# VH-VL binders against q9nrl2r1430to1533, part 322

Target 1, 104 residues: q9nrl2r1430to1533
Amino acid sequence: GGVHELSAFEQLVVELVRHDDSWPFLKLVSKIQVPDYYDIIKKPIALNIIREKVNKCEYKLASEFIDDIELMFSNCFEYNPRNTSEAKAGTRLQAFFHIQAQKL
Short names: E, the ipSAE of ESMFold2; O, the ipSAE of OpenDDE; V2, 0.75 times the mean of E and O plus 0.25 times the DockQ between their complexes.

## First folded at step 23 (VH-VL)

Design p3j (framework fv_nezutatug; at its last look DockQ between E and O 0.33; V2 from the best seeds 0.00; counts 0 for: pae E 11.0 > 2)
Fold by OpenDDE, look of step 23:
Structure p3j (fold): chain C 104 residues (1-104), chain A 123 residues (1-123), chain B 107 residues (1-107)
Amino acid sequence: as target 1 above (104 residues)
Amino acid sequence: QVQLQESGPGLVKPSQTLSLTCTVSGYSISSGYYWHWIRQHPGKGLEWIGSIHRSGDTDYNPSLKSLVTISADTSKNQFSLKLSSVTAADTAVYYCARTEYEWGSFRFGLDVWGQGTTVTVSS
Amino acid sequence: DIQMTQSPSSVSASVGDRVTITCKASQSIRTYVAWYQQKPGKAPEPLIYDASSLQSGVPSRFSGSGSGTDFTLTISSLQPEDFATYYCQQWYATPYTFGQGTKLEIK
């Protein structure tokens, strides 16, 4: 993407990371804490990975960036029931993301 | 110093609505992660009633027979609890409490409590 | 709902003793457990968060451990002021349930 888009991606990732509900998403899920996670989730992703992709200019389209963010949330909701703390955080963070993404 | 203080009527009649307010001082409720209500029936253990996130998102204990409503007023730095159609089973000490967020980590626990307020349901 | 089975319900001990209280969750809850101390007529006070993190101001003789389903609160050397009721609580899913409590009494 263009310089403007890249900067927008960077800024959005920063905002997501700084959000109080980012804690389930900062890094990949621990296999030690969740032994069966990677048996269920086949395309794991986290904000640190997305940030790295942004820094490496791997996103050529906004849609690609959005797809990865949505995948991150999709994974959370696929694995975690709605009443879990992770799912609750994910729901709020996703709502925040959708508002911010309108600016892209 | 962060302080929480419960307030409201100590006596409520059956079938009426119990209303309590938690006043927070030394800290903005809009900065907190979760704000909670917990109760303790006389001589019994602790029961989580519900919570409100700083965004306004609420969660309630589905085991409670009374209808629970938790709300926040950022202008007053307060959050409130309403229990409708109370019975004697709702007689308890009611606590408000906070869960804080440390960057990068959800601090799983209630780190600040109010002193509690006794509510008796009686005709 | 997730059940937190706390044991023992009561325990008698002497000053200087090592005391262990356990909570067993009905399912895996990662490390999302907190511990509290409550003295008669007082509000609970926080001891441990996230299973093993000591709250600020809590004496180092208190420690928490565990992950998954089994969690432990340990007092390495019991002091007179430690006689109280202790509760665990899970934060994995709503409702955020408590253990039944453990009353620690002086022998």
Scores: ipSAE 0.904, ipTM 0.955, lowest interface PAE 0.4, mean pLDDT 96
Fold by ESMFold2, look of step 23:
Structure p3j (fold): chain C 104 residues (1-104), chain A 123 residues (1-123), chain B 107 residues (1-107)
Amino acid sequence: as target 1 above (104 residues)
Amino acid sequence: QVQLQESGPGLVKPSQTLSLTCTVSGYSISSGYYWHWIRQHPGKGLEWIGSIHRSGDTDYNPSLKSLVTISADTSKNQFSLKLSSVTAADTAVYYCARTEYEWGSFRFGLDVWGQGTTVTVSS
Amino acid sequence: DIQMTQSPSSVSASVGDRVTITCKASQSIRTYVAWYQQKPGKAPEPLIYDASSLQSGVPSRFSGSGSGTDFTLTISSLQPEDFATYYCQQWYATPYTFGQGTKLEIK
């Protein structure tokens, strides 16, 4: 809701970006390099987009912010097979996120 | 310009442990995310042995899993392969290699290879 | 394990010819395919990643195509330096398996 929630969203995104397993999620998957991605994933999202939405105060509730973060992980698991490095990174980062999100 | 160089013994006796080191120059291994070992048997194709992620996590070819260990030493800018209980079937050229990462792009493949080192398993 | 089957195992061709090499996966791997060129006594060199994207510095006569299970490497006009062995490799799931290779020789 207010200013302190926005600051908390920003801090959480910064911690996610700095996490070693953030690399698959930093920005949108390249349509040029992975053209079939957007045939499969219809609601693409990445940490840079989420950070921009926080900067523009587009999240009115913590649940909206959490939904975008969870969508990011869901996209990863839908597109990437379970034993890929991307999916394993997603699993670890999601676990980290769940711990940090308890602070919201 | 990144360069990878394999080093280690060229001759190993059966049942011993093969140990190889890949030295990376012109690039910090901490800047990359995936580092691999590949081998090529005489007159045959290529085989992926395993990889190590920047986090320290490893992934190994299941056919070799109980025999292989890959590790990294970021202070020396090196990563290493140990293959235990070798037999003549492990005679091959061994390569180290890197998978490139670019922000927002997943570049699947081995974009830089070492020159290879020949390992012969014989008494 | 995902098997990558290359064909043909060898091909004889002349300078200037168009050559097509195929690689078939035992299951759908989307576009998670790389192609390499290897000359005798040397390490493989990257050509193509993600099925169709040209690696930096690779001549435009090389192209890749395909998705799912069937993949193709095409050389539109062979040059003398293109006579080598070519490998595909899948990146969909570990172990990251290679095709058995295609040797391209002078006819």
Scores: ipSAE 0.006, ipTM 0.642, lowest interface PAE 11.0, mean pLDDT 87
ESMFold2 (binder alone), look of step 23: mean pLDDT 90; pTM 0.935

Design p3k (framework fv_nezutatug; at its last look DockQ between E and O 0.94; V2 from the best seeds 0.81)
Fold by ESMFold2, look of step 23:
Structure p3k (fold): chain C 104 residues (1-104), chain A 123 residues (1-123), chain B 107 residues (1-107)
Amino acid sequence: as target 1 above (104 residues)
Amino acid sequence: QVQLQESGPGLVKPSQTLSLTCTVSGYSISSGYYWHWIRQHPGKGLEWIGSIHRSGDTDYNPSLKSLVTISADTSKNQFSLKLSSVTAADTAVYYCARSDYEWGSFRFGLDVWGQGTTVTVSS
Amino acid sequence: DIQMTQSPSSVSASVGDRVTITCKASQSIRTYVAWYQQKPGKAPEPLIYDASSLQSGVPSRFSGSGSGTDFTLTISSLQPEDFATYYCQQWYATPYTFGQGTKLEIK
């Protein structure tokens, strides 16, 4: 922990949200729009949820924060074939995240 | 106001390479999300050829058998199509188009189109 | 590849009529559908994105609906300038395929 680490997590989440390829990840997938999603994905997560967890200081270790972000991408690639618009966005956003995470 | 304009030869011989350029005005191509090429065969429907992402990543219609190359030149604010080994089946009106990003949302569609350029493949 | 099948191929209608055009995807594509209008000799113009969102500047008589595999474009009260060919396009996965078009003609 600490104030500087929490500020770094918030800044990274802000950078992810502002990225062009964040659109699949801003909110949880709608069960109405995608009825089978929650049959396949057991640990759903999205940027709005991660941002709230940072705001509430729910991450005790940087690894916990990184694991939630990586879970978000893993869910995307598990549910979506690679030629889909979601998977293409996920691939690019994950690459961006890896670059930005070096700043932690 | 964003404008797209196609340019290139209107007549191409079989087996040659078709080269088209889309010039973008009023908007930087480096600010866009995806830039696309679409064609429309005479009296028929529309076919997506491929796209280039602002990162340089490309996606191509598999039906074109790796004969297509899309590239961007940010210094000229242009992106281009090359289609190798053309045949009469490549005769079409060719359009360039944009699909863009509204903050927090991707608009699933081509929101700006060029005027189109007619390409005839004939001996 | 995802096929987009439009129906009908053509429709003949009068000014003031309500017109419905359908597009069916060969697999579920969520709401990732756009609709375009094309007049002879001109480039297509955007109408609808994300199945139901109206593009800026498009008259409110146009509406879109659907999710999954079945999508509909509706013109609630046909105007003379609406006689054109209409295309749907899916954005779920490459190649981003179009429907074959629906020609809307004066009755």
Scores: ipSAE 0.629, ipTM 0.876, lowest interface PAE 1.2, mean pLDDT 91
Fold by OpenDDE, look of step 23:
Structure p3k (fold): chain C 104 residues (1-104), chain A 123 residues (1-123), chain B 107 residues (1-107)
Amino acid sequence: as target 1 above (104 residues)
Amino acid sequence: QVQLQESGPGLVKPSQTLSLTCTVSGYSISSGYYWHWIRQHPGKGLEWIGSIHRSGDTDYNPSLKSLVTISADTSKNQFSLKLSSVTAADTAVYYCARSDYEWGSFRFGLDVWGQGTTVTVSS
Amino acid sequence: DIQMTQSPSSVSASVGDRVTITCKASQSIRTYVAWYQQKPGKAPEPLIYDASSLQSGVPSRFSGSGSGTDFTLTISSLQPEDFATYYCQQWYATPYTFGQGTKLEIK
C-alpha cells in the first residue's frame, strides 16, 4: 500500500482505540481472567497488535487490514454471547468501523 | 459536579403507563457510557430495569412484565423511563444512575445515582 | 440470567471488627462486579467497581477482591457509619443483576 493508505490505517486504528467501546479490544484477552478463551479462539488479535502491524507496514492491501479488524470482531462474537458487555461493545464498535472503513 | 435527579408522578393507576425523567446536570449525557434505571420495591433489594447507551442502544430486563422503554434527549440532557400497563408490583423507589468510561476501560459500576423518586401504583 | 448469591443475608458486628461479605455468581463473570452501600431512606452509594477498584472518596478500610465466580467485600475495621445494607452487582451480561443484599447491624 501507499503512504496515503498507511496513514488512513493509522488514523482508523487511532479512532477505534479512542472509541469508548474499544475496551474489550485494546489488548489480547487475559488467560487468567478467561481460562478457556484460547481453547476456543485460535487466531487471537487485538487493536494493539493491529496497530503494531500498521506501524511496521505489514498491510500491503486495505483488505488485509480490514480482515484483521473483522477477525477481531469475529473472535468477540464467537466467544461472547450476545447479551454480554463485550459483545454489546463489539457490536457498536464494529458498526463504527464499517462506517469509517468506507473512507478507505 | 455531576448530579442526577428523577422526576415524574408519584402516583399511577393500574394499567396506565409510568413515566419518569432523569435530568443530568454538570455532565453531558452524550459523553456518558451508560445511563440506567434501577428500582427498589419497599423493603426489598435492587432491580435493574434497563439502560441506554449514548449511541441510543438500549437494554431492558426481560423479567419485567411491563413493557419497558428508555429514551434520551440530548437537547435537554435527560433520559426517560416508560413502563406500560403497570400493576402494584411496580410500586417502588426508582433511581436513575450512570456508568462511565475511562480511557482504556469501562468502569463496571454505577458511580453516580439520583436521590430516587417514589412511585406508587394504586387505584 | 446470572444469579448473584450474596451472603450472609445479615450480620451483627461491633465497631473495630473485620467484616467480610461474599457474592457468588452462577457463572464466571470475570471481574465485572460492583459493590454498593445503602442506608435507610437513601440511595445506594458506590464502593467498589471492577471487583477491586475503590471508588473515589471511599475510605480505604473498604476493599474488594475476587474473579470468576467468587467475590468479597471487606471492611477491615468497622466504623459506626458503616452499619448499612450492602449489595453486589454483576456487569458481565444483561440483565445486570444484584445480590440480595447484606444488612450489617450493630451487635
Scores: ipSAE 0.901, ipTM 0.952, lowest interface PAE 0.4, mean pLDDT 95
ESMFold2 (binder alone), look of step 23: mean pLDDT 92; pTM 0.948

Design p3l (framework fv_nezutatug; at its last read DockQ between E and O 0.85; V2 from the best seeds 0.85)
Fold by ESMFold2, last read:
Structure p3l (fold): chain C 104 residues (1-104), chain A 123 residues (1-123), chain B 107 residues (1-107)
Amino acid sequence: as target 1 above (104 residues)
Amino acid sequence: QVQLQESGPGLVKPSQTLSLTCTVSGYSISSGYYWHWIRQHPGKGLEWIGSIHRSGDTDYNPSLKSLVTISADTSKNQFSLKLSSVTAADTAVYYCARTDYEWGSFRFGLDVWGQGTTVTVSS
Amino acid sequence: DIQMTQSPSSVSASVGDRVTITCKASQTIRTYVAWYQQKPGKAPEPLIYDASSLQSGVPSRFSGSGSGTDFTLTISSLQPEDFATYYCQQWYATPYTFGQGTKLEIK
């Protein structure tokens, strides 16, 4: 909703982007490099897209912002087995997100 | 400039615990991304034993028959390997190594290695 | 576990030759391959990360390529210091397995 809430979303997204486990989530997965990704993941999303949606004030509720962030992690765990480097990064970044979200 | 050096006993008896320490110079261990232990059996290839992430999370090779523990001591700028219940099959050269970090890039690899230390498991 | 199969196991070559070493993964691993050079009695040294990115200080005659399951290390013109054993390693999933090695010998 309000201006302060949207500023908090921007600050949280910046913290996620700067985290050293953000590397799998900065932009959408390449169909060229990972040809079957979009056969499995039907609602792709990444930090650059979420940040753009915050900049354009496209989130009406805090829950909508949180849902996009959680969708990003859910996609990671759906596509990537837990012993993969992507999933390990996702697990750590999600834990960081949960801590940062509580501080808001 | 970053240097890694393994230390520990060169000879260990079967059923005992192998303990090795990697001392890091010219770089803070808490700034690294992952710290690894690798071994190389005589006349054979390389085997990843496990790693510790800067958060303290560990990953271990499930193929090892013994209990493996990797830990870090940031105050001494060291990380360590313990391998329980060793046998002659654990005779190898043991290396410590680093995976460094560059924001936005997938840089997984062992960019700095220790010199290696030979461990023999024998009665 | 992901198996990394290198070929050939050994190669004899002369200074100035072009040499190609391959590494095949038992499943798709994106570009998550590193290459190392190991000289006798020494620790391995990094050459390539992420299939094709050269480590700092590595001569430009070394190059890497590949994605998915098939990866190649190429030395475009062998120098005397290039005679060593070469290993690939996958970084897609634990355990982070190595290939069995390729020994490059002087003819």
Scores: ipSAE 0.783, ipTM 0.912, lowest interface PAE 0.6, mean pLDDT 92
Fold by OpenDDE, last read:
Structure p3l (fold): chain C 104 residues (1-104), chain A 123 residues (1-123), chain B 107 residues (1-107)
Amino acid sequence: as target 1 above (104 residues)
Amino acid sequence: QVQLQESGPGLVKPSQTLSLTCTVSGYSISSGYYWHWIRQHPGKGLEWIGSIHRSGDTDYNPSLKSLVTISADTSKNQFSLKLSSVTAADTAVYYCARTDYEWGSFRFGLDVWGQGTTVTVSS
Amino acid sequence: DIQMTQSPSSVSASVGDRVTITCKASQTIRTYVAWYQQKPGKAPEPLIYDASSLQSGVPSRFSGSGSGTDFTLTISSLQPEDFATYYCQQWYATPYTFGQGTKLEIK
């Protein structure tokens, strides 16, 4: 990706992290607190990992970046029932992401 | 200093709609994470009624018999509660409260409460 | 709904005592628990959030612990102003249910 695209990814990650619904996604789920999480979720990912990938210029296409973000949300909705605080936060954050992603 | 204050009629007849308003001072409701209504029947514990997120998303306690509606008015810095078709079982002290968010930290909990307002349902 | 079973329902203690109140969740709820103090005729006041974090202005004699299903509120050295009713609340899933309360009375 180009310099402008990389900057856009960086900016979007910053905006996602700063969002008040980012708390379930800031880092990987704790295996101590959620012992069965990694038995269910096979491709765990979080904003700190995505941020690192952006910083390392690992995303060649915007679609790759978007795929990782969507994976993060899909993991949340796969594991967490709709009435959980994580799922609620994820729903709102994803909506925010979809709006911001239009700028990419 | 953030302050919440409940207001509304203290007496409601059965089958009518209970309407309460929470006025927030010293803080914009559009900056809050969740705004909640909680009630406490006389001599009993606390019961979560529902909440509204800054986005407008609402969550309600399905155990309540009355239809719950929570809304927000950012222009007045208020949010409201409506309970339809109330009965004597809805007699309680009603509290509004806030859940806030600090960047980088999870702060679920009711960190600011109103003083509460007593609502009696009686014919 | 997630049930929060609070214990004991009431407890008598003296100034200076160590007091422990427990909440047990009907399922795992991570650390998503808050504790409140309520005095007669007053609104509840926040004590703890996220199981173990003290709210601003709360004395250090209050502490919270727990994760998963078992949670504890501890008052290390009871003060006269601590006699009140205490409630836990889970924030894992709606409805955000409370424990039934613990009335802390003077012995």
Scores: ipSAE 0.908, ipTM 0.956, lowest interface PAE 0.4, mean pLDDT 95
ESMFold2, look of step 23: ipSAE 0.775; ipTM 0.908
ESMFold2 (binder alone), look of step 23: mean pLDDT 90; pTM 0.935
OpenDDE, look of step 23: ipSAE 0.897; ipTM 0.950
ESMFold2, fold request of step 24: ipSAE 0.780, 0.781, 0.766; ipTM 0.911, 0.913, 0.908
ESMFold2 (binder alone), fold request of step 24: mean pLDDT 90, 90, 90; pTM 0.936, 0.933, 0.935
OpenDDE, fold request of step 24: ipSAE 0.908, 0.908, 0.907; ipTM 0.957, 0.956, 0.955
ESMFold2, last read: ipSAE 0.758, 0.773; ipTM 0.905, 0.911
ESMFold2 (binder alone), last read: mean pLDDT 90, 90, 89; pTM 0.932, 0.934, 0.931
OpenDDE, last read: ipSAE 0.907, 0.907; ipTM 0.956, 0.956

Design p3m (framework fv_nezutatug; at its last look DockQ between E and O 0.85; V2 from the best seeds 0.84)
Fold by OpenDDE, look of step 23:
Structure p3m (fold): chain C 104 residues (1-104), chain A 123 residues (1-123), chain B 107 residues (1-107)
Amino acid sequence: as target 1 above (104 residues)
Amino acid sequence: QVQLQESGPGLVKPSQTLSLTCTVSGYSISSGYYWHWIRQHPGKGLEWIGNIHRSGDTDYNPSLKSLVTISADTSKNQFSLKLSSVTAADTAVYYCARTDYEWGSFRFGLDVWGQGTTVTVSS
Amino acid sequence: DIQMTQSPSSVSASVGDRVTITCKASQSIRTYVAWYQQKPGKAPEPLIYDASSLESGVPSRFSGSGSGTDFTLTISSLQPEDFATYYCQQWYATPYTFGQGTKLEIK
């Protein structure tokens, strides 16, 4: 992607982080809090990791960036039942993301 | 200063719909994370009824026999509770409350409450 | 639904006593627990959020601890104004259930 796309990725990550429903996604899940998380989720990812990848220009295509964001949500829904606070936050944040991603 | 105030009829007949409104002042409901309804039957503990997120998403306690509906009116800075087909079991003090979110930290909890309003279901 | 089993249901204590109230969750709920204080005829007031974080304005003699399934509210030195009913609540999953309450009475 070009400079314009990279800036768009940066801006979108900023918006995701600032969203009130970002709290489950800001950092990797704590193994102390969730001991079995990494036994189930094999490709963990979080917004801080994605932000770092953006800053390092590791995303050459918008699809790659989107894939990582979708993986983040997929992990959340795979591990957390629908009625959990994390899943609820994830659902709302994902909806927000899908709207913003249309601008990419 | 954030304040919540419950309002509505204190007496409802069986099988009718209980309707309450929570008026929020000093804070926009569109800025809040969750807006909740909680009730307390006389001499009993607290029961979570449901909530509404600022996005409009709602969650209800499935253990309640009455049909629960929670809605928000941002123009009035209010959110409301409706319980259909009430019975004596719905007699309680009803509280509205807020959950706010501090960026970067988990702060789930009811940090601001209304004073509560008593609703009696009786023929 | 997640059950929050609170104990004891009632406790008698004296001013200056150390008091501990426990909530046990029917499953792991991380640290997603809040505690409230309710005095007769009044609305509940927040004490603790996220299991161990003290709400603004709450005296430091109150503290919360725990993670997973076992949570405690502790009053290090009971004051006259602390006699009330206390409730825990889980925020892991809806419905956000409460414990059944603990009435703290004067001995």
Scores: ipSAE 0.901, ipTM 0.952, lowest interface PAE 0.4, mean pLDDT 95
Fold by ESMFold2, look of step 23:
Structure p3m (fold): chain C 104 residues (1-104), chain A 123 residues (1-123), chain B 107 residues (1-107)
Amino acid sequence: as target 1 above (104 residues)
Amino acid sequence: QVQLQESGPGLVKPSQTLSLTCTVSGYSISSGYYWHWIRQHPGKGLEWIGNIHRSGDTDYNPSLKSLVTISADTSKNQFSLKLSSVTAADTAVYYCARTDYEWGSFRFGLDVWGQGTTVTVSS
Amino acid sequence: DIQMTQSPSSVSASVGDRVTITCKASQSIRTYVAWYQQKPGKAPEPLIYDASSLESGVPSRFSGSGSGTDFTLTISSLQPEDFATYYCQQWYATPYTFGQGTKLEIK
């Protein structure tokens, strides 16, 4: 039929990836480009990793999935001052995530 | 295809409010990422005034923040600048400009500019 | 505010020369630099975004490089139509500041 086969986690992460403010979060921050990032951020994570974990069914609870997404935003705001292009994108994507997360 | 055109008064008296409108044609402003105002002072360089994001969020140059307002009217496909309490230092060519979006990349830049409108602040 | 310092202020060069214009940021801004060309009496036109990516329609003789604080715009073989003033602009953080400009004079 016409019913989607995607899980709620898969659908939510797809919406995040498609969002126009996803650009800072698609892949892990490059250590070559940003050498000091991993001195400051100890638990790096990005949407490609979260999506892989969803596809491999590695999240047992919705809270584990939400925690990884929120960690992604927390890392952004810890490393980037609020007036940066990355933090502005993070603020908007996080707001979008909170709206979409109501579907879980 | 996309064209931006500034409009507004060319002469403004000190202490008044400068109001400019950017009319966008060939493209919906709701499809854009950011819409900006920039000015260029006589014999000086370029200064970023501020922008408006498609969500309605605005950012302003802190040197002008208490004096500047940027807004958008999607029904008219326009965005505008108001700069209050102007002085002779606000005499400049004013440009509106667009930041395009390309998914998955950092494409920040001013990819389309208006032709510019000269504003003189004088008694 | 992040200061963008361009050098030189002006440069004179002959057709066919390789010309390099430098922009220094007062702090690390990753690759978040755009470059513009402005001809007299006209609005600026985009050349480069993200330090090294050419805007559509820009001739291949233009290139950009750099990361962190030091950025360059290079014209590999100068043409008469390249007479203009060039500006860099950082996109790392608001306010999105411009360099002071470099005037390229062609002999």
Scores: ipSAE 0.773, ipTM 0.897, lowest interface PAE 0.6, mean pLDDT 91
ESMFold2 (binder alone), look of step 23: mean pLDDT 90; pTM 0.932

